# Ledger of designs, part 1: VHH binders against Meiotic recombination protein W68 (mei-W68)

No score or structure here was measured in a lab: all are predicted.

Target 1, 331 residues: Meiotic recombination protein W68 (mei-W68), of Drosophila melanogaster (Fruit fly) (q7kpa5)
Amino acid sequence: MDEFSENIERIALELLSNLVHGNATLSVPRNSSGNVISEYRRVSYNNRGSRHSFCVLIYMLSRVHRLQVRGGSFTVRGLYYDNPLLVRSQSRIAEARLDVCRMLRTSPLSLGILAASKGLVAGDLRLLMTNGDVLDSSLYGGPLTLPTDPEKIDRIETLAEFVLIVEKESVFESLLSRNVFGTFERRFILITGKGYPDCCTRRIVHRLTEENQLAAYILVDADPFGVEIMLVYRHGSKSMSFSSQGLTTPALRWIGLHPSEIPALGTGAVALVAGDNKKINDLLARHDLEPGVRQELRMLQDVQLKAEIESVIDFLTDDYIPNKINRNLFL
Structure headers, positions and changes below count from the first letter of each chain, unless a header shows other numbers; antibody chains aren't numbered by Kabat.
ipSAE, averaged over its two directions, is called F for ESMFold2-Fast, E for ESMFold2 and O for OpenDDE. V2 adds 0.75 times the mean of E and O to 0.25 times the DockQ between the complexes of E and O.
Where letters were taken out, [cut] stands.
The coordinates of atoms that the task and the answers printed are left out; those that the model quotes come from them. Centres of patches stay.

## First folded at step 1 (VHH)

Design b01 (framework vhh_brivekimig_d4)
Fold by ESMFold2-Fast, scan of step 1:
Structure b01 (fold): chain B 331 residues (1-331), chain A 120 residues (1-120)
Amino acid sequence: as target 1 above (331 residues)
Amino acid sequence: EVQLVESGGGVVQPGGSLRLSCAASGFTFSDYGMSWVRQAPGKGPEWVSSISGSGDDTLYADSVKGRFTISRDNSKNTLYLQMNSLRPEDTALYYCAKDYEYSSGWEDYSSQGTLVTVSS
């Protein structure tokens, strides 16, 4: 019996035991730190304040059970439209999904509850799907939208040596328009998650590094949100550390833009705003930061300047990116 | 609790314009990136546009680039989508979405959407 099946059975038996004693109650872990659960939020039909949450949580557990027995997947939007009177808002499905993930100690991807992927890929990549379809991003040099369910990728085929992740679609498109694949002698795959990556984008990056043993590089804006995007790819979601398995790339190499480089690169620096400073403080409170990353965040905090990738766009393809990768200049 | 309420949809002729709004509550709006996603009748969801928390960075799907403009007013906790040169293919239910931070990086839709119909 796997841990997922054991957890489902445990929850069902706990609920039935509680119901026999007149208690329609479920316990949801609050602690996101690894395997240790120190606190629980209790959700009960008997309590007016948590009654709705209890009902939505039971609904979600029933849908998850159905997917585990029958296979397939649901979208967050689909689950809301399946029972809008019970659910009342799409945000309730999002909350219940997170609670079920905590209870089952698994990821949204493993639940079979999905959102459409916004991720794009180009370059030397073939995705062989379980249904026999082949998705090939090398054809005609056009970008391919990543599949919604990465678990339906049977095998990934590539002759690429590395994957290069860029934060923004505008940078992704700029690199393609400047013939980036003709500029690099080595074969590679170009990916963008269009900002914060969804689980599908993170899963595919993880599979490329683990199954295909590719090096992974990332280029983000020199600001606290860019640093956080890199950390999401590298270490995963801090609020759901137990669901990080299969969604993290710990060996991800941050090639830029580094805050320390802003003066040297001649970039157009802009003053930090209040939101930037809040994010720096949140990130510096993390315990999983590499020393170099922490130093760059302190540089942002001290200097109070940020820069976008667009400020160096004119020399990205033929100078900045090749030099960073070829000379191993990363954090 | 995160709440997002879309408005501004309607019926318009090809070549026309509409401005969508999304009123956000339950979080520090300026700290989070926001997106517009649409779903045409009988089709799956399609990402349309995204904007950074500061409003300085914007991203667009190729199908809407040059026609749509995403913007935000952090003082009003409101996200906008200015849609120009509308085509029948733009007919869809439009949703705004908050980017998840520290929650698996998954983008969720948290409202019932606003309907845009482009018909001649």
Scores: ipSAE 0.000, ipTM 0.179, lowest interface PAE 15.2, mean pLDDT 79

Design b02 (framework vhh_brivekimig_d4)
Fold by ESMFold2-Fast, scan of step 1:
Structure b02 (fold): chain B 331 residues (1-331), chain A 120 residues (1-120)
Amino acid sequence: as target 1 above (331 residues)
Amino acid sequence: EVQLVESGGGVVQPGGSLRLSCAASGFTFSSYEMSWVRQAPGKGPEWVSSISSSGSYTLYADSVKGRFTISRDNSKNTLYLQMNSLRPEDTALYYCARDLDYGDYEFDYSSQGTLVTVSS
């Protein structure tokens, strides 16, 4: 809980040492694509163009440090309302939050500075909150947006045997409209991160597999971005790998859609574009790829075709998903 | 399939203006933060600007702050970048990107991009 206190104090001491030489500057690493950028952005009180950003960044660091002693959390909105004259807009807090994450090499959840989650959950799940509230995504409660602060979940209750993650909100909605929970023999939890998952979604998936010992399955598009989404859930963010602790699910089972299945889909397959090829090359350069995943990426590269989950949507509930899970057809 | 198609690039004199557009499809555009990322010849990618899903919050790189304006039209699934007071150092291939995790700064971006050349 005090893991960032020493780092913040070191930054403060370095800043104070530099101030005796008239230099009030902080260096922030840049991360702006699926590849890590080694450049640093300088934020300085001595430069009128970055002075305000410097002040907000110091404010953010001071608030993160305070949380190490007292515990608790702040919201982006709350930090703005707490000091609107200094901050001037909520976007400045959001920017400083990201800058502090980069400087401390940690996730937003670990800072205790929170933003709303985009993740959705349905199925046999009860989240018992530390304030005594119960969030229930079962039949009575319906689909729920995941809570803003997953650390305020005291306990997770479920009789589900597994978690099924789907990449797209449209697939999540389609499965619900087709009565997926009434069709499957086994109880399960359905989650979508609406594409790439935020830290809250990743944290809840992690907790379900570690605390409740559920198997986890994921269904993504048969393209390099779908593979990367799966890898983010499994191994963490490439841009912030240092913040992956408590946010990864190494045992996550990729049930589809697999690139090797594309030839069987006929007209559902489309040609790769240059961005797809760049992403394949970026992913193949990773050191954490399982052999089967690497082979599927090479199939994308060799065949030059991709396909969406919608290619199997009509068979998803009754055939595709049950066969993948029951016959261990996963990577 | 996530598709992001950039347009609006071209050759412009220093001090000139260009408006870039990005047409998005294959996902719920209104649910995602969007960004512009650029890559200058011989350099790595540089983040330029981000906009929240509602359009209420915007962020800019210090190098473009006050000159560029990011905006979006969720009814048209389109992202924009208004570039004013262009400088030779703004010369780059510009990509639009879907922000995947605001804290993690992972981006999808199109291979096509749109080339902006600022020359005198």
Scores: ipSAE 0.000, ipTM 0.182, lowest interface PAE 11.9, mean pLDDT 80

Design b03 (framework vhh_brivekimig_d4)
Fold by ESMFold2-Fast, scan of step 1:
Structure b03 (fold): chain B 331 residues (1-331), chain A 121 residues (1-121)
Amino acid sequence: as target 1 above (331 residues)
Amino acid sequence: EVQLVESGGGVVQPGGSLRLSCAASGFTFDDYAMSWVRQAPGKGPEWVSSISGSGSDTLYADSVKGRFTISRDNSKNTLYLQMNSLRPEDTALYYCTRGGEYDFWSGLDYSSQGTLVTVSS
């Protein structure tokens, strides 16, 4: 079968073979601009600069193997406190978790190494958990933090017609305070990943569109980082392109804020900085861009202006969002 | 509106060869990486191979490396998979997808209905 334990054992045998010749080295894959792996990063016990990374990777591989054999899960926090002298910080476990995912070609959620989700949800949604718990984010239940392990969601119940994703927590909170659920006759679910979404947030969005057949819309800042956030929801992360099963929403509809709309929206435009231009160039090199998205990125590059959602927040609920969704104005 | 149409599947003996084709329309073909993915009966989907938009970079699953060759003809908007030294475990429904392997798993409208390959003696 396809089991991580067999892949870990293969890696261990390769390492042992190398150790016979005095070489303790592990190879971690990297992605190319075409979604094709073209390079590997090497970490070695024999190299002082990568020794710590090597030791933490071995630790993580052993923990993942244990979970494959015995079942259960570990948290990032728990793994740190289990061996703090080896690990040194929780961020090292988080980094090693992603490296192990690259080595085993799988998602963080599949490893059984869990981290608390930063994602928030509100609106017409009930999550029926495998332990019998019911999480209800409807008007009566109020906003919820997404569950740490979305695979423990047995069933998703909703009468919502669509999901609306917003980039920032501040926008999420502003829309709730302005009674956004009273704006539409149709029911919907509001989600934010608080910037770049974690795998839990992406998994739940994926499940809502695939299992519950909901349309999905996203509202991000009119800048290259906002566009990249949308592309992470839609197509996945470039660094994890070899494993995105159940984490992408390719039918995601980008309703705004579109760079081409900045003058018409009356927003306060700000000049791009060097980091913005570098990001635009990186994104334009992608092979998976829709033509409309590419045009908007070129407009950012040509005009050299960006805008944040906050500059148009006062009419988002009553005008912008309803018009975009009801008239299907998206890219 | 993206359309992907596979062809070339069939029944072959172990050790035989097949060439699969995927005709693409509705998008600028050379702007996108393309992948072949397969699903054996009763198994989960397995990524097989990917090729960059220009055709300069290719990547293969360990199970098919040295036996399969991915290629593309951007002038014809067509993706190919040359399969040599076929084994019974290669029996699966094969489909092409636009983009990298992650695009397949989300059930894109761009995924095709697939073409069946059966390796049987």
Scores: ipSAE 0.000, ipTM 0.103, lowest interface PAE 21.3, mean pLDDT 79

Design b04 (framework vhh_brivekimig_d4)
Fold by ESMFold2-Fast, scan of step 1:
Structure b04 (fold): chain B 331 residues (1-331), chain A 120 residues (1-120)
Amino acid sequence: as target 1 above (331 residues)
Amino acid sequence: EVQLVESGGGVVQPGGSLRLSCAASGFTFSTYWMSWVRQAPGKGPEWVSSISGSGGYTLYADSVKGRFTISRDNSKNTLYLQMNSLRPEDTALYYCAKEGYDSSGYPDYSSQGTLVTVSS
């Protein structure tokens, strides 16, 4: 993290140079591809509309630098309470945290600024924490919220053979209410990131596949946002692609819902809207897509129909998921 | 837009009880998991308990299991934490957390918290 500290100092020197000319501006990357940053958003003290964001970013950069020099960690909540008049809300800290990650080209987990994970887990999983605590989401305990710092997990213990990720919390709850764990002879872990996964959720999935050698499956809506969520788990975030180390699961198996299956469903299919078409075009412009994924995106574009997991909900637990996994029907 | 307001903290003797409340607004309360998180002076945050929006599931940290009870009243948009057999180690600022997220992708915690002090 010396290079990380040097990057903060470089930003500070650039800002100081600009201040000599009456310009208090910071540049935040919007679009990155590996080590290339092609688009920037500018925030400036000189502009009323971005002044507050500028001040919060300076505050965050100073706190990150302090952690690099002195060690320790802060929470998003703690940083807000440290200076509530400057910050005004916790969402401003959360936004600034992501912007600092983009500026420093590192993950939120690496900043030492922690936020509660939104990820939920159920099934055969034990997390042995570095402080000696044990978090157990066993079949009888119901869903457990993932810990705020996955690096405080010393060891992951499980007898599970695979992980099943579902996009939506509503689907996660539906599967539990329908006895999904009774569907398979094999033990498994059920996870949801509640839409786009945070870094904690992605880290846990990565550790389960690398350290515990589990197969990983994902079930998302048959729409371009569902495909993008799968790609975030598999390849990392497009806006933060420079920071994928330990947060990607390249072997993730996309079991559904596949766009190519929409015509056979008959019910629940709806027309794409402008936002969907924009997202399809954005995704198809990627150079890292597997051929099967690209073909499914082309199917969405050609047919102009999307479907939610709810369209197969009545046979999801007993037929759809078991058939996809047991017959290796994935992309 | 999401607002969470905690209340019910105070000073209590070891072995005593307190009930914390969290009044929620700005979102469809009944569809979101809700959690209690605490932060003791000089320590990092510790997850205490969670309750599902619709499933009736409740989860507890081992340190509070059997002593604390999380509950909610969806008709009043209010989350509760009943704290029994309180110990000096339970002294902390307690935060109500919505598990749903704003556009930045992070949880909304209350900006205030409610202070619980357990002292003889």
Scores: ipSAE 0.000, ipTM 0.146, lowest interface PAE 17.7, mean pLDDT 79

Design b05 (framework vhh_brivekimig_d4)
Fold by ESMFold2-Fast, scan of step 1:
Structure b05 (fold): chain B 331 residues (1-331), chain A 120 residues (1-120)
Amino acid sequence: as target 1 above (331 residues)
Amino acid sequence: EVQLVESGGGVVQPGGSLRLSCAASGFTFSSYDMSWVRQAPGKGPEWVSSISYSGSDTLYADSVKGRFTISRDNSKNTLYLQMNSLRPEDTALYYCARGDTAMVEYFDYSSQGTLVTVSS
């Protein structure tokens, strides 16, 4: 309702006060540690290079304020089509949406400005929507795309015992083609966020573990980006740590692929590159790492080898995943 | 060694065409969705286009829809961006990235990129 209407008005008043002196600038937080903002990016109408971004950001702030007063929601696509000459692309709305989240220290879902989810789900899941619709991913015929607004899910029904998250769509499809649901005795839900998960995918995983009390497992590549994807599901986004409410799954179980398993893969391992080492150093600087996760990152750094899930694909469904889950072999 | 190397940039007149390439190595290219992201001088990153791991699905920023075509050759581990009807506002460093990078907050800027300059 009125969560950040006053904050938007404060920003507007500050802007107007500066505008009378010819200064039309907005400050967007760039980095945060805990809940403290340490760095800012400045966006100004007076600078030709940031003028367009400034105008789109003002447009977004005005729409968020309107939703706080009147209720409802907008889509990224809808906001673009309402004013395409101003906005120029949907990616500019998506960028401004995140900038507003940083400025107001809230999640995209809380703004009421929704983006289509890229997340996919299959298996024993029924989503009962507030409009009376039922989305059922247990039907054979392919995976279901996650709803754009997870807050319009009234209730989640499942007889599943756990959720299995896989990093890549290709792995998700491979598991389905290998009859993964017929291979496991226990019922489960299969989800992929197609790499780094959007807020909708993270919200659904959070709701499944909190409301339906399901165990959650994740399978990512044995490289620093895979570890970061797991940490985004578990702890939230580093660049938006202030907006993790209802979007984290702290009890998420990392079943693999673990860096410590790479030596057993033989020729499936490849050397780290400079970008990998930079990411390892960034992740090791975090204070929220579990000891086991930190140890695995140090193994990546020491051994200088990484591996993809595809290295174990041929025994993934029949051996690797069941062994990890049934024996609680996770970090 | 896992690496993404962009190429094909250059100077072109408005209305001209360029084809960008991204050579991928050290990972199973056919298992990843791929994206193109650009950054104009003095501006933030802008997502341009994405393609699914199989090539079945493509997605474009509205500013480039109908002018740009993303494609991939999984046998050659190469991602392409065919750019037609180029405009001065398309001037930027172009980067390729693993995954669906419509959410630019997740993009890693460690690669060199390839410069496209549309001169008018």
Scores: ipSAE 0.000, ipTM 0.227, lowest interface PAE 15.4, mean pLDDT 80

Design b06 (framework vhh_brivekimig_d4)
Fold by ESMFold2-Fast, scan of step 1:
Parts: sequence; structure tokens; C-alpha cells
Structure b06 (fold): chain B 331 residues (1-331), chain A 120 residues (1-120)
Amino acid sequence: as target 1 above (331 residues)
Amino acid sequence: EVQLVESGGGVVQPGGSLRLSCAASGFTFSDYYMSWVRQAPGKGPEWVSSISTSGGSTLYADSVKGRFTISRDNSKNTLYLQMNSLRPEDTALYYCATEYSGSYDEFQHSSQGTLVTVSS
């Protein structure tokens, strides 16, 4: 994109101007609520504590500029292997990638710097790729790995009425082994991000709801991490709010497992640990929570019990999922 | 499902050569960096070599540099390791690995590997 090239060149010119005065500093936004960037982190070669971060940011900006000029894409791991002595670890590339996203006010996918996708899909879905390839999750009968670059999907074809997202690969596999597509009345697409979703998984869910106008449902564990996973799909990552463009599904419907249902399950409930309580407090501090979600978090806090999706596994396909969807029992 | 199947191991004398192969399926092979990892008897895993998506960039552990050559054929979804001037300390179970998870620090590798034994 032209906008990234101009912004990178402006940053480079400012840096060169400052270098004439012995000052090698870059300013990275910390937040971007609305149209105003209110906080900046300064990264400087002159500063021993931020010198390495400065060098990696310059490296990253040069790679992004190269992609604007030449096209193509890089992976996080690829950038590390191109210059491991400079970079030192893949986490430094991941950090610099996010910093560049903040500086350019764009998503990681728009930079052309990709992370490996762990997302799986099954069901009535065809992805028509820009190279002419067709990925068909119904043809293979089992899960397909989502493409590394979702922007290479020209269009999405499906007869499905909705997308069902499940938190865990184990639940995803269990539903497939129980012939979920043969026992459930409605046509749907089954997706898992294997816990916290990567940008590729989030992008595809977003495209399914925007381009194909599918309803989206999510089934997560009845614990604060499951709630946070749902919120990442719905509202995006708290640490990457600038980078949420085309990666959020605000209309996502949380069908379960709800904390309020734990007593009725009769088994599988376990006590919360300190990490769970810290996460509940962090989530309750958010001002973007829907009232029903807040009530469920308070119930976790009050009852001090959590439960896994496996608590309802025996009736997921025939009862739980159809009942939740058909009766609009979502938050 | 990501599947990696190694082959080409065997018994050779010191100074000999072997070529290992890794057949990949279940993912877009050409989009991923590939690596060879080995585990000698009674020791932890040791990274050996890595290759970029196009094959244009390669990295080697100091212990194998100049003796081993990593390569790939994206049209065949296959990774190779040409091992020359083999030494007794190269004796190990060899695995190929790729980034499967959404985490760049996670590797998927074969459960079996291929055994290389260097002895006279």
C-alpha cells in the first residue's frame, strides 16, 4: 500500500534529520484511542536499554518498505533466520512487528509479515484463492489448516448458515468423530483457533461474517481464559487495538459454556486458582464488556468454580449446541 | 493434520555420507521454514540446520558447518539433508521440523525420526 511507503519514508527522513544532531530515536505509540495518539515510547540507539530494540525496528521498517516496493510477504521466523545475530530471537521480531503496526496504524496482516497459522476448519466451506486454487474443507472430510495469508483468498463460498468456533482442538476433533455434520440439522462451518486465535483465524472469521453474512457462535471453557478468548474474537486484542482492522467479529454470539451453568452440570467443576482470579479482575476492569458477560464473570468470582467444555461433551451435538442456537441462549 | 515422514538413515563408517529426506503433508510446505533436529543417545535435542521458504537462505550448527547441506524441493514437498564427512558424534535420531502452531517458537516434528549410526 502507498500509505505505508509514504509513512515509512517520513519516519526515515525524521530519523536522518535527528542523526545529524547525534540523536537516533524512534517514537512508538502506546495507545491510539480515537484519532489521537496520547502516549509514546521512545526507542533510541543512544540509550543502552533500548539500543537493540531500535536496531530491530529499523530492520523491520526496511523489510516492510521492501514489501511495498517489490510485493510479496515475509514470515516472523523468516525475518529471524535472515539475520539472527542482529535480531537474537523470534520474540524480538514479534515485538518489532507490533511496534511497526502501531507506528503505521495498521494490522500485522497488512504489513505482509505473517505468522504461521494454527487454525483448523471443517464443514461446508470453499476458499477460492487468488492463484486459482480451491481449498474445500468438505471434500477432505477432516480438518484443513487455514491458509497462512488470508488476503490470498479471492472469495469464500459456502451454503452454511453459521460458523461455530470451539476453543480447543480436542473439542473440535471430538465433534468430528461424533459425525457432527451428519447429526446436526443446520449447515455450518466448524473452526478452532487452538486456544487464543492467531490473526489468520480471526481474519477468516471476520470475512465469513462480513462477506458471507454468516452468524458466528463460540463455545469456550467456563473459565476467565475462555471468556478472554471470546473477547479476542469479538473485540480484538487489548495489547493490539490499532491492529484490529478486519480482525474482529462484534456480533459474535457466546453460546457457552456459561459459568452460570456450572451448578447444573453436576460434575467437572474445579476450584479457581490465583491466576484465574487475577484474570477475572483484569477482565472486569474493561469498559467494553456487555452486561451479560460481566454477570458471568462475577458469577465465576462469587462461586469460585470453573468447568471445561468436556463437561457437556456427551450431549454437545444432539442437545447443547442446537438448544443454545435455536433458543437464542447467547451473550 | 501436519505430517512429516523422515527416511534415509542407516549405518556408515566414519568419513561416509548419507542423504536424509523428509516428506511433508497437511500444510502449504512452500510457506514454512524447515529445520533438521537430532537427538543423540542419552542427550537432549540439538538443532542441526534450517532453510528459508524459497531455499535461498540456510543456517547450520557450528558442529556440522561445511559438512552438511540442507535443501528443499517445494514442487515435491520434500526437505533434504546431505551429510558428508560423517563422524561418530553425528550418531543420532534425526527429525525434520516446521512451524505448525500459530506460535513462531513451536515446532511440529515426526514421532519416529530416522536413525543415523556412524561407527566402524
Scores: ipSAE 0.000, ipTM 0.106, lowest interface PAE 22.0, mean pLDDT 78

Design b07 (framework vhh_brivekimig_d4)
Fold by ESMFold2-Fast, scan of step 1:
Order: C-alpha cells, then structure tokens, then sequence
Structure b07 (fold): chain B 331 residues (1-331), chain A 119 residues (1-119)
C-alpha cells in the first residue's frame, strides 16, 4: 500500500540534497529495456524551459504521495481543476502522470491518478463493480465505454469464448452495423482501443484472457502502425516497458490484415510513404519480434504497399474474420 | 458453398507451354485474391503465384518469374496460369486456392491438376 510513498520520499531527499548544492533538478527515465534505465531527462527549476514542468511534477508527486497514504484516487481532469493556475492545462497533468510512472517504475493505474478510457466494448460482457454497479454491454441495445478504473471491477461475467480487438472505432461500428455477432455460433466480445490503446483498455483485455481464460484476436491495418498497435497490446510500449505488468496479452493472436495478403486483396492497396518506411525500420530493430511478425514487416518493406481495413471491410465480416478465427489462422 | 475446379494439366516436353484454368463458384470472385500453389512428388507445397481481386497486382515465386503469368477473368469467375518454357522441375500437382500470398494462404483449395514435364 505505502510502497510508492517510500520511493517518493527517497526522491524528495535526493532533491533536497541537490538543493543544498544549488541544484533543483529531478531525473526522469526516458526509456527502459526491461529492468535497465538507459537514459534520463533532467527537469530543473533553474532551467527556463523546464521550470513549469518541474513545478507540475513536484505537484503530481505530492498528490500521489497523499493518495498512497490516505487512499482514494483522482482523475487527470480533476487534478487540473483542483489547481488550474499552477497546472495551466490538463495535458500538463497527463505529461506529469507519465513522468511519475517512469520515475516510480509503475503503471498509471497504480498511482491512483486515472484518465478516462476511450475504449469501447460490445457483446457478451457483464462487469460487476465493487460498488455494486453492473455494466452490461448487451443492456440497452449497444456498446459501452470501458470504466475509468478497471481495478474497481470485482468480477467479469461472460459466456464468450474469445475477444476480438479491432484497431479503429470506424471498423468497430461497421462490424456492429453488419451484425457481426450473428456470423458466429460462438459468443464473443468486441473491443476497440481507438488506435493505440490506453491502460484501461489493455488492462481489461489482460483480465479477460487471464481471469476468464478467453482467447484474444486482433485485426489491425496492414501498415507498420497497425503492427505496432498489435505489439502494444501483446508486449506493451517500448518506452514504458516497466509499466507493462498486468497490461500485456502475450498470447494475443494477430489474424490480420497481414501485409503478405495485400497483393492478393481485391482493392485499397496504396504505396508506402517515407514515414511508413521509417516505422518499419524502427520495428525491425526490435529484439522481441516473433519470426512471423518480422517476416510480415519485411514483406511490407519489399512490396511497398499498405492497406486499411476499411478498404476491404465488406468481405471481411462475411468470410475473412470468421474463417481466421474459426480456423485459428494467426501470427 | 465454395467450389474451385481446376483443369488444363497434362504431359508436355521441356520448353513447352500449358495453360491452367480454375473455375470458381459459391462466392463473389472479384472480391478475393487468388493463388496457384504446386506440390511436386515427395515434396511439400510451394506457392507459385498470386493475383489481387481486381487483377491489378500480381506476385510470382522466383522459380517461375518471367516464365509464368497469372491472370483472371472476373466476368467468367475463372483464374488462369499461363506456363511457358516448362522445365522438368515444374512437374507437380497444381492447386487453385482462394487467398493471398503469405503464411496463411488458403481459405479454400481445389483438388489439383497434374502437370508432367518429361520427354
């Protein structure tokens, strides 16, 4: 319970020691490879460019310490409205929250400082909250927004056999409008993180696979950013790898859209741009890629074509998605 | 019900030509990429060529590039493989498949047509 309090107090003592020698500086880890912190960003009151960030970071550390000692939680929005003159914008709280996570080597969910989830869920899912509330994605005819604090879910009830994640809200809505739940005999849950998933979305996917023993499938665009989104669900963010605990789904099954499939698809393939090639090179430099994923990235690089799910959406619902899932055709 | 029926195989001498056909039914042919795959006696399956649903994109295995041409006629729901400058190494059962080039090639596959290249 008080684990972060002791770490914050150590940081405060280091800061006070530095202040005796004229330095008002905090060191924020910039990247991490497992347990090794390889680079630090320095935030200093003495530096005009980082002065405000230093003040907001001290404020955030103070609030996290109080919440660890007293219990409870605050939202990013709530912290801004609590002290708008100091903070100046909600984005400053969001930045400081991530910096505190790096400093304390923990997830945003563990700090008690919560951000509203952008994730959506539909299908056979019932979330029983610790306060007695029930969130049911089949109730009142439609999808629901994922809860801000997934740790306040007491239990998850579902008769679903798997969860299907789709990259974009537009694909999520298109599948619902095409009665995707009617295409399978098996029950399932449909989730979207609306691009790169937030921690709430990743946590709920993790809980569904670990606690409810569901298989997890993902459908992303056939481009390097889609591949990276899949890797974030599977392995976590490379810049925040130490905060991946309880937020990764290593057994996540990538059913498509596969780059190797682009040349044989009916329509919608477009040429790669410079940004795509840069991302492919960045991803290929990773050491944690499965061989099949690496082959698909090389195919993308060799063929120089990408495709969005929307370009082929009409046949995906009727045949592609059901066949990929029912036959377990994945990477 | 998806059905793929190939034809056009036979015996041909080295340097000869054959044209394989695959008649598709039970799905909207123009919306799917199609492939040819072959299996020589005692060997595993080898991908030969793929074509996009529109016919605008084609891929070939290095072993057949420049000698084979994949094409399709969406008005007739038919896939073709024109094979020129045939070699003894091209001897195999040739399969028509619905699906794309890559690790997960085939939603559905045909029964095959035998191509024998020998004197």
Amino acid sequence: as target 1 above (331 residues)
Amino acid sequence: EVQLVESGGGVVQPGGSLRLSCAASGFTFSRYGMSWVRQAPGKGPEWVSSISGSGGKTLYADSVKGRFTISRDNSKNTLYLQMNSLRPEDTALYYCARGSYGKYYFDYSSQGTLVTVSS
Scores: ipSAE 0.000, ipTM 0.224, lowest interface PAE 13.8, mean pLDDT 80

Design b08 (framework vhh_brivekimig_d4)
Fold by ESMFold2-Fast, scan of step 1:
Structure b08 (fold): chain B 331 residues (1-331), chain A 121 residues (1-121)
Amino acid sequence: as target 1 above (331 residues)
Amino acid sequence: EVQLVESGGGVVQPGGSLRLSCAASGFTFEDYAMSWVRQAPGKGPEWVSSISWSGGDTLYADSVKGRFTISRDNSKNTLYLQMNSLRPEDTALYYCAKDIGDEYYYYMDVSSQGTLVTVSS
């Protein structure tokens, strides 16, 4: 893709200009943490503590440029094994991949540097790959991991009416063990990102809602981190908001577990800890919250109680999920 | 199941030093960047410092540069914060956080109680 060539060249020219003055430094846009905002993180060959990060970042930029010229893709694992003495670990490639995304204002999927997805899918779904392969979560006898490169999915085939996303792998497995597809009358696709979703999981959910016109529902823990996970699927990552195109599902319907429901459901609620209150404050500072979501966050703050989905697992398939979807009880 | 247990806080005089520790479990510690975050009484959370997965890169908030040093021991799954030249404004609950290991988000263990640092006479 030509779109990154000019930006990579600009970065290279800035680096060369700085080298004339004895500085080998790269600036990476940085995410805020709490109330402290750092606009840029600097990595420098001149600083022993960041020298390795600088070298890996240059290495990654060179590989991205190569893909722009020659086409194709690299894997995180492959880049590590190509130069293990320079890189030292696969984790360093993963970190540099995110840094390059911030620098080029694009998603990891657009770089052509691929990492295995942690996302799982089950139910009535067939992914027809560009190489002729067919991934079928209904026929393979259990949940499938999502493909490493969702852009190599040529077509998605399903008779499902909606997607149901669950936050935790444990909830995903529990629903499958309780024969959720046999006990819920409507056809659906079950997905979990195993907590905070990676790009592959978010891309698949986006494609199901846009290309296959499916409704999307999400079930998360009644705590501030569950709310944030929902917001990641819906609005994208704060750290990469500029690259959210094709990775967001604005029409995502949050069916629960809602903080306001904790007392009424007789849930085994637990008191909030300091970390929960920090996250509530951070989320309430957002400008992209729907009024209902903001009200639920204020309810968490006022009541000071949280609950996990496991507290209501026994009636999820027969009562909670059908009632939420059929009665439009979502936020 | 991510668990982060902070320790090492206490009461100290201005100009004193403390070393905080964070024992991590439930994930592959060496695969994730780690951070220290603090919350002063009546204030929102403030990021203090971050360290990369290998320890080869560190970052500090301007308020603590030159006074605090973040480090890690991947063989012990432990994160450290060496705090020197402490000031009254450093008084806060200190939390460690699992950082840049997920594609998009920092994760803080919600069960963590933090460790209290009080700088006063």
Scores: ipSAE 0.000, ipTM 0.184, lowest interface PAE 12.9, mean pLDDT 79

